# Designs tried in a protein design chat: VHH binders against q9y6x5. Part 127

Target 1, 379 residues: q9y6x5
Amino acid sequence: LPPKLLLVSFDGFRADYLKNYEFPHLQNFIKEGVLVEHVKNVFITKTFPNHYSIVTGLYEESHGIVANSMYDAVTKKHFSDSNDKDPFWWNEAVPIWVTNQLQENRSSAAAMWPGTDVPIHDTISSYFMNYNSSVSFEERLNNITMWLNNSNPPVTFATLYWEEPDASGHKYGPEDKENMSRVLKKIDDLIGDLVQRLKMLGLWENLNVIITSDHGMTQCSQDRLINLDSCIDHSYYTLIDLSPVAAILPKINRTEVYNKLKNCSPHMNVYLKEDIPNRFYYQHNDRIQPIILVADEGWTIVLNESSQKLGDHGYDNSLPSMHPFLAAHGPAFHKGYKHSTINIVDIYPMMCHILGLKPHPNNGTFGHTKCLLVDQWCI
Key: E = the ipSAE of ESMFold2; O = the ipSAE of OpenDDE; V2 = 0.75 times the mean of E and O plus 0.25 times the DockQ between their complexes.

## First folded at step 5 (VHH)

Design v19 (framework vhh_surovatamig_d1; at its last look DockQ between E and O 0.25; V2 from the best seeds 0.00; counts 0 for: pae E 8.0 > 2)
Fold by ESMFold2, look of step 5:
Structure v19 (fold): chain B 379 residues (1-379), chain A 126 residues (1-126)
Amino acid sequence: as target 1 above (379 residues)
Amino acid sequence: EVQLVESGGGLVQPGGSLRLSCAASGFTFSDYAMSWVRQAPGKGLEWVATIKQSGSETDYVDSVKGRFTISRDNAKKSLYLQMNSLRAEDTAVYYCARDKGYKYGDWYEPSYFDYRGQGTLVTVSS
């Protein structure tokens, strides 16, 4: 029987939510499987980039989805969360569902993972849902389980995306224990429903399931705003992305724009592209703009306007608040094992190993995840 | 033309109940999440509750949890708010609002709603 894998993302699920809230269903899942307590994600710690890093094993500069809002100066193309369907943006990498379904006797299924409704390298997931935030978790799960159980050739790799706790994390902030407790209880109930559905359909024993996320969430405040209009006239630049990592395309001399911004706030780092710290692996792509502004944790860059968000992400990927977790269960995984940390790019080569796929060149290290797997020696 | 028409407001005593209705027309109602927002005298808009397209998922501002219930009837293109155990601080104009479409990371900001009704006044006073 060929191995099968379901990859599930709950967007914005901060790693320390596991310690600070109760998850009876997720804890049962972990108890009979594995946990990675912290996954170090990629900079910038945004949704589109990190979801694509999971499925490609690449840093953002290498896969080309470098932000949720992008501009390509050569083609004059714009990318945003409302304008994301052009394959041009996605074609700098090959995601795992493409590699999987091009194998003999295999197909892939997707319920709204970023990019799965785009024909990447002229290839779209064999079964997929067009993104629609209105579709319930139950309907997404029904489609995925139907495809896993009834498809010919069989679905061997499937993805499932859910918008929470990210949406509520933005609205309330992670420090709002009452609201986040309610939100996270609903998430745990969904995990319980997922496990029960897989058991009822006879999938549970032979399906590998990864539950993870793309990033965490940090608390914001109206007391922590960086007003960009106070430092520079908007006529001097084009704003490609705003907060917490602003992408600045100068309209005047780049050094003059840099000099107007560099002392704007002690809570913001201003980088010329060539000066972006090497540890970010965020420099070698034309879609990265000539100047970026990186706010300190919990600070929001604004254009002389208040912000209604009380939580945000996108900050430095060394921050624990930006880190998600990973849990997994299935025949490939140990039972009752906890691991401290991996890099988010390490998930891809691990998934390729589980599925028997040859990974494309990537930035992940299989050795970082081998202790999770029953077929590997751990030291 | 998108139309949202609220009704069911009125004067009630503290501890009383009201049921607000919103009749929708000019769009495919079942394709949109719907919200109630309110504006107390001299205050800005406050989000109250949201219901997703199927009616299976709801969320509420803390101050109304356990007292208010949002519901929808997609066949009748109608949104409802059952308001129980009303308090003086619930006094406001209540608006039915349609959520703007979004992908990933947006939530419940006033600018997120692309249409709202004219409102219905709820007054909670002895």
Scores: ipSAE 0.013, ipTM 0.263, lowest interface PAE 8.0, mean pLDDT 89
Fold by OpenDDE, look of step 5:
Structure v19 (fold): chain B 379 residues (1-379), chain A 126 residues (1-126)
Amino acid sequence: as target 1 above (379 residues)
Amino acid sequence: EVQLVESGGGLVQPGGSLRLSCAASGFTFSDYAMSWVRQAPGKGLEWVATIKQSGSETDYVDSVKGRFTISRDNAKKSLYLQMNSLRAEDTAVYYCARDKGYKYGDWYEPSYFDYRGQGTLVTVSS
């Protein structure tokens, strides 16, 4: 039987939640599989970019999904949550479900993973759900497992996405122990449901399952705000993305805009596009705007409006608070092995290996995940 | 043309109640989550409440929890905000806003709504 892989994302699951909260179901999953304690994600640490990095193995500048909100100056197109269906935005890379889908006697399935409801390179998953936040985890899980079990050609790669604990992290802040404990318990219960469902269907022993996330969450505060309107008139620029990494499109001379912003706050770094630090791998794409503002951890960039969120993400990808985790179980993985860190782009070549797919050129390093795999040597 | 028209605002004493209505037209109302936002004098826009397409899921800013109830009638293309136990701090212009389609755990910010009505003034004063 061809190998099968289910990739599950719980959005905004910060890695250190595993240390600070109880996850009996997830811990059981880990006990029988592997854990990577920290996954260094890509900059910016947002949902669309990082989810696409997981499935492409590419930095954001390479796969072209550089933010949740984007603007292309040539085509004058906008990308956002409400406008994410244009293949134009996705076609700069080939995600793994497309690669898998194009293989003989294979098909892909997806439950609301970013980009999976869009034809990319004129290919869309054989099975997918349009994004709908109102659809329960159970329904998503039922569809995914049905496709994994009954499809022809067989589904060999599937994705499952869930919006928590990200949404709650924004609402409560990651340091709210009372509310986050409740939220994280629900997530653990969902993991329990996932495992139980797989066992009930006889999939557990043969299905490789990866549970991961795209980013973490940092605590925000009303006391840590950067008001751009205090530094520059809004008529001088177009805001493409706001916080914690603002994308600025100047309407006047770029240098003038830069000069007005460069000293706006001691808690915000202002970069011309060409001066963006190399370590971010966030420069070589036309969709990156001429000026970017990067707020310090826990600081929120605002306009002359109230901000009510108590948690956010998108900050420097070197910050531990931005890091997710990865757990995995299945015939491809060791049992009871823990690894300290990998890069999020490393997941792609690993998944390709598991599925027997030739990976597209990517930024991942297969060597970083060898110790997780039973068929590889671990140094 | 998308239109949102609020009504029901007025002067009320502290502890009183008001019911705001919003009439929507120019789009498939049932396809969108809807929200109420408000702007108090001298303050910025503040998110108040959101109701999803089906009407079964609602969310509120903490300051109005237990006092305000958002509801909708998709057949009538109407959004409602029942405001009970009103306080002076609830004084604001209240706007009906169409959700632009938040996905993937995104946060509701007042500026993220693609359409907003002209608003209705609610004044809570003794």
Scores: ipSAE 0.259, ipTM 0.656, lowest interface PAE 1.4, mean pLDDT 93
ESMFold2 (binder alone), look of step 5: mean pLDDT 80; pTM 0.819

Design v2 (framework vhh_surovatamig_d1; at its last look DockQ between E and O 0.01; V2 from the best seeds 0.00; counts 0 for: pae E 13.1 > 2, placed apart)
Fold by ESMFold2, look of step 5:
Structure v2 (fold): chain B 379 residues (1-379), chain A 125 residues (1-125)
Amino acid sequence: as target 1 above (379 residues)
Amino acid sequence: EVQLVESGGGLVQPGGSLRLSCAASGFTFSDYAMSWVRQAPGKGLEWVATIYQSGSETDYVDSVKGRFTISRDNAKKSLYLQMNSLRAEDTAVYYCAAKYRYDTGWYEPTSFDYRGQGTLVTVSS
């Protein structure tokens, strides 16, 4: 039987939630499979960029989804609700579902993973749901399992995306134990439902399942605001993205804009594009603006004093608060194995190996994930 | 300099209709996702609806789906909320709110860049 893989993301699932909250269903999943305790994600630690990095194995500068909000100066295109399905934004890389479904006798299915409803290189996921946040996890799961079970040619790669705990993490902040316990309990129940459904449909023993996330969450506060309007007149620049990494397109001399911003706050680093630290791998794409502002952990860049955000992400990818986890179960994976860390870009070559696909050029290292896999020699 | 000015609130009987308006100035309106949020007496803020930059996508809290319609006019820099089949539980101060480049598919209802002063809607027999 051809190998099959289901990739699941729970958005904003911070790695240390596993240590600080109870997850009976997820812990059973881990016990019978593998855990990577920390996944080092890509800068900026935002939703669209990191989901695309998982499925391409590329840094953001290489796959072109460099933020949740982007601007291309040559075409004058904005990445937003009017352009989020424009293949222009996505075509700098080939995601794994495209490669998979172009193989003989294979299909791909998607329940709302970023990019799966876009015809990337004129190829859209074989089966997909248009993004709609009001669609329940149960309905997403029902469609995915129906496609895995009933499609011809068979679905061998499937994705499933869920907005929590990210939405609640923004609302309450990760330090709100009462509300986050309730939210994370619901997430664990959904994981229980997922496993139960796969067992009932006869998929559990022969389907490889990865449960992961794109980033974590850090606590914010009204006491930790950086008021951008107090440092520079809004008329001197175009704001492409705001917080915690602001993307600044100068309307006047770039050096003048930089000089007005460089001392705005001791809690914000101001970079000219050419001075962005090499460790971010965030420089060599036209969609990265001439100036970026990087707030310190827990600080929020605002245009005025209005903010009700209690948690956020997008910060430096070296911060443990920005790191998700990865758990996996299935015939390709060991049982009861725990691994400390991998890079998020390493997930792509591992998935390609499991599916028997030739990976495109990427930034991942297959050797980093070998110890998770039963068919590989591990030290 | 940034202003969001709501209007159109008032007293209405259950089952009635009201249309709220919000006039925006001091920022590039078409670059912002626009939302309505409300605060019932003694309660916290509740997100009601969002319309994204071009008007091609909208999202609503479940309690108002099928009754409320959000719309925008980018040329007039205006946001609207048509409220039909009003209920007593819709009684609240309604605020116009803006978030820069609010992307589709993901929303944090209490994280806005700009908010207005609100307009009171009272639904009472």
Scores: ipSAE 0.000, ipTM 0.307, lowest interface PAE 13.1, mean pLDDT 89
Fold by OpenDDE, look of step 5:
Structure v2 (fold): chain B 379 residues (1-379), chain A 125 residues (1-125)
Amino acid sequence: as target 1 above (379 residues)
Amino acid sequence: EVQLVESGGGLVQPGGSLRLSCAASGFTFSDYAMSWVRQAPGKGLEWVATIYQSGSETDYVDSVKGRFTISRDNAKKSLYLQMNSLRAEDTAVYYCAAKYRYDTGWYEPTSFDYRGQGTLVTVSS
């Protein structure tokens, strides 16, 4: 039978949650499958960029989703989580569901994965749900599993997205043991529901399932704030994105704006676009603004406004607190194998391999995931 | 009971043309990327061309680009290789091969799920 793959994301699931909290259902899932303990995600470590990296294998500068909030100076268009439907933003890459959808006798399905409700390269999943945060996990799961089980042509690739524990991480902070324990317990229960549903439908043994996340979460504090208004007048620039990586569009001379910001805080690095460190792979795109500000871990960039977030993400992608995990189960995967780390862009070529799809040019390395797969030699 | 049976090989003069065919059976043909590989006398197995499942996407080794065309008919479970402007260096046993899952080795001639017995193509004056 043609391989099938379900990709599941729990937004903001920091990798070390697995060490600090109990996940009986997820652990059982891992026991019968594989675990990558840490996944190095892409910079910036935000939701839209990283989810698109998972399904394209590309760095943000290459796939063009460079933040949750973007501005294109040529077209004067804006991108945000409430304004993400314009294919203009997504068409710089080809996500795996499109590749899969274009194959004969295959179709794709999606439950609210970023970009899946947008026609990309004039192609949209045969089955999808428009994003609505009010829709329950159960309803999302029911639709996905129905499509996986009953569709013609068959759904061979499906995505499922859930907003937790990200939302709660922002609200409570990742170090709030009491509240995060409750939140993470619910996540584990949802994983249990997922597994049970698959078993009930007879999909469990033949379906490849990847459970992963886009980023982690770091603890923030009201005493770790960087106020830009103390360094530069607001009239001198447009703020495209704020924290922890601010995207600055100067209204006056760029150098002048830079000089006003460069020493604003010892806990913030200020980069001209051309000086952004190469390791971020965050330079070669017009949607990256002329100046970016990168706050240190746990610091929040603010204007004359107070942030209520006790946790945040988007920081340097080398920080462990920003790293998610990956677990997988199914006929393509080993049982009981644990791997230390991969890059998030490595997931794409692996998924392509599993599905028998030719990958588009990407930044992933298939070799990094070979040890996870039963049909590959592991050196 | 998987079978890949090549045909169409033979003797041809330089500059001539041949069309190879491969008849597949025993597996879901449309689910596989299909390839031609060849082995010249005294040389190793070489990848020549691949056509992917949709039939619209193809890859070729550089030496045959513009001369060879790979095509498929999923309904007939058949793979074809139109070879034009044949050269002496094209002399080889040509094999039909099938691969289900992609790897970094699409160009690796030994990494196939199924391969036929081959058909000999000799280009000589």
Scores: ipSAE 0.000, ipTM 0.311, lowest interface PAE 11.6, mean pLDDT 94
ESMFold2 (binder alone), look of step 5: mean pLDDT 83; pTM 0.848

Design v20 (framework vhh_surovatamig_d1; at its last look DockQ between E and O 0.25; V2 from the best seeds 0.00; counts 0 for: pae E 5.7 > 2)
Fold by ESMFold2, look of step 5:
Structure v20 (fold): chain B 379 residues (1-379), chain A 126 residues (1-126)
Amino acid sequence: as target 1 above (379 residues)
Amino acid sequence: EVQLVESGGGLVQPGGSLRLSCAASGFTFSDYAMSWVRQAPGKGLEWVATIKQSGSETDYVDSVKGRFTISRDNAKKSLYLQMNSLRAEDTAVYYCARDKGYRYGEWYEPSYFDYRGQGTLVTVSS
C-alpha cells in the first residue's frame, strides 16, 4: 500500500535521441505514461554532479559534488570517480534515499546510482550494490525487484543505474548513426526487459517508475582541440579537472594566471570564480576552484596530446545537446501526457511528493511537474 | 614523487610473446586503476588495457582481446602485460599509466591518465 518509486538512469541519454532513433519499447512506456521532452540539467553537465542534483534537488554549489574530480584546499582531500567513497564529499546534502529510509517502516534500495554505496550522514542505502561496471543490467534489475518484493521494512524507494549510452557516446560520438543505432537498440531492449520483468512479478500496476538521464552528449573532433600547454606552463597552476570544464588552482598570483589563459583560445571562456555567470549557479562552494575554463560545445581541452574520444559532455547547461529526457509510468502519473521541459532539480520535490516525504530545502519547483501527476490539477 | 618504470620490451618475431612489467613508486598503488597505453611510430597514444584496483576486473581494446592479459601485484606495486600472438601492428612504445579511473561510462582516454612512465619499446618484425 505505501507508495513506491523506482528511479532509473541511462547515463548520457541525449533528449533528441528519442526523435532521431527508433525506441519501440520506450515509446510504449511513454504512451502509457508521461514524457518530459527535455530536462535542463545543472552546470557542469557531468555524471556525479547531475545524479546528485536529481536526488537532492540542489544546484552543484549547494550539494557540494561540483565535478567528477575535486580538491578541497582546507582538508587537502581529493575526489575522483575512482576515489569517491569519503562521506566528506557527499555530506553537504541529504539524498532522497536517506530521507526515505529514516521514515518508520521504510527502506531504500540501490543498484549503483552514484553515492548509494557511501554512508552519507552515517546512513547508507538499506540495500545496495557496490559499484561494479561488469554487473549486467539483468542482475541489477533482479536485485532491485527482489528487494522491492521481499524486504522488511519494505523498500519504497529504489534506484537503478546503467552506463549506456554514455560509454558508447564517448567512443563513437552522437553523430555516428550506424554505431549509435546499434547501441540505442540495445538500450531499448533493456527497457523492454525492465517492463516485462515488472509485469511478471506483479509490480507494474502499483510501482511508479521514472526513466531519465543525467546529461546528453556532443560530437568531438581532432580538429577541435584546445592545447592548454601551449598557453601556460604547468608550473603556474595545479590542474584539478581538465575537460570540458577545467578547474585551475593557481600556484602564483591568480590575476597573472588568468591573464596567461584569457587569450588562449577563442573557443574557451575563462572565468575568475567571482565572474562565473549567475545562470550557472556555480560559484558559492569552496570546491569550485579560483579559475575555471569552459570549452565551447564540441571542443576538448587537452594537454600537449591528441584525443581519441569522439563524444563528450560537461558543457554549458543551456546547450540542447547536454539535455536528457524524463519518462514516467505508474499510479501517480497521467497516461499519454507529454510535457516540453522541466529543470533537473524539479525531479526531487516531485519524487518527495509521490513518496509522501517532506523535501529538504532545495532549488526545485514542484509547480513545474504538477501536470505530470494525477493528484494535481494542471493549471 | 610518482614514478612508473616500464621494462620487458624488445624485438620479437610475429606470433611470439613478451611480458611487460611496470614498477610503481611514490603513491599508494592499490588505490588506483592502472592501464597500458601504446604509441606506434609517428602515431598518437592508444589505450590498450585497464585493470581495476583489486585486480578483479579488466578491459581491453578490441584489437588485443584474447591475445593480451593485464595483471597486477599490489604487494609488489607492479603492473604486467602478457602479450601473446604478437603482430607487426603491435609495434609501439608501451607505457604504464596511472588511470584516473573513469568508472561511469567506461571510456578510457589516454589524455585522462594523470601519470605515465617513459615507456618500453616493443618491435614485432621478421
Scores: ipSAE 0.016, ipTM 0.401, lowest interface PAE 5.7, mean pLDDT 90
Fold by OpenDDE, look of step 5:
Structure v20 (fold): chain B 379 residues (1-379), chain A 126 residues (1-126)
Amino acid sequence: as target 1 above (379 residues)
Amino acid sequence: EVQLVESGGGLVQPGGSLRLSCAASGFTFSDYAMSWVRQAPGKGLEWVATIKQSGSETDYVDSVKGRFTISRDNAKKSLYLQMNSLRAEDTAVYYCARDKGYRYGEWYEPSYFDYRGQGTLVTVSS
């Protein structure tokens, strides 16, 4: 039988939650599999970009999903969570489910993973759910497992997405121990449900399962605000994205806009596009705007009368608070092995290896995950 | 067209009670979680309470726990907020808000929500 892989994402699951809270089901999952304690994600540390990096192995500048909100100056198109279905935005890369789908005697399935309800390179997953936040995890899980078990051609790659603990992280802030304990308990219970469902269906022993996330969460405060309106008039620019990384499209001379913003706050770095630090791999794409503002950890960029979240993400990808984790179980993985760190783009070549797919050119390093895999030599 | 219309605000003394109502129209009310948010003078929007579609699950900001109760009547397409033991710090414009149906990790204005009403003013003063 061809190898099968289920990729599960719990949005906004900060890596150190594993150390600060109890996860009996997830710990059991890890005990029988592998754990990567910290995954260095891509800049910016947002949901659409990082989920696409997981499934493409590419930095944001390469796969073209550079933010949750984007603007293309040539086509005048906008991308947002309410307008994400245009293949134009996704076609700069080939996600793994498309690669898998195009193989003989294989199909892909998806439950609300970003981009999976869009025909990319004229290919859409054979099975998918349109995004609906009201659909329960159970229903998503039921559909995924049904497809994994009964499809023809067989589903060999599937994705499952869940919005927590991200939503709650935003609402409560990651440092709210009382509320986050409750939220994370529910997440662990969902993992328990996942494992139980797989066992009940006889899939557990043969299915490779990866549980991961796209980013972490940092604590925000009303005392840590950067108000752009105090520095520059709204008429001088178009705001494409706001916080914690603002994307600025000048309506006047770029230099003038830059000069008005460069000293706006000691807790914000202002970059011309060409001066964006190389380590971000966030420069070589037309969808990146001429000026970007990067707030320090825990600081929020606001406009007048803006609402504020108690938690946020999108900050420097070197910050531990932005890092997710990766756990995995299945015939491809060792049992009881823990690894310190990998890059999020490393997941793609690993998944390709597991599935026997030829990877597209990517930024991942297969060598970083070799120690997780039973068929590889770990040096 | 989605519409949310709040009512029930007014002036009340500390320790008093108010009941806010929200009439929803233009969408399938029962398909959405609903929330109350508020904005105090000189402050940003603050989340107050959320009730899920079925009404069986509720959530509150810590400062109102034990004092406020969110409820809904799906048949009447109505959302309610019972506010007891009101305090001066509860003074704000209160908005009925529809929970955002698309959630991929980022919340834009209005935060967490895609629609909100014009609001009703609650003033708590002696």
Scores: ipSAE 0.320, ipTM 0.687, lowest interface PAE 1.1, mean pLDDT 94
ESMFold2 (binder alone), look of step 5: mean pLDDT 83; pTM 0.853

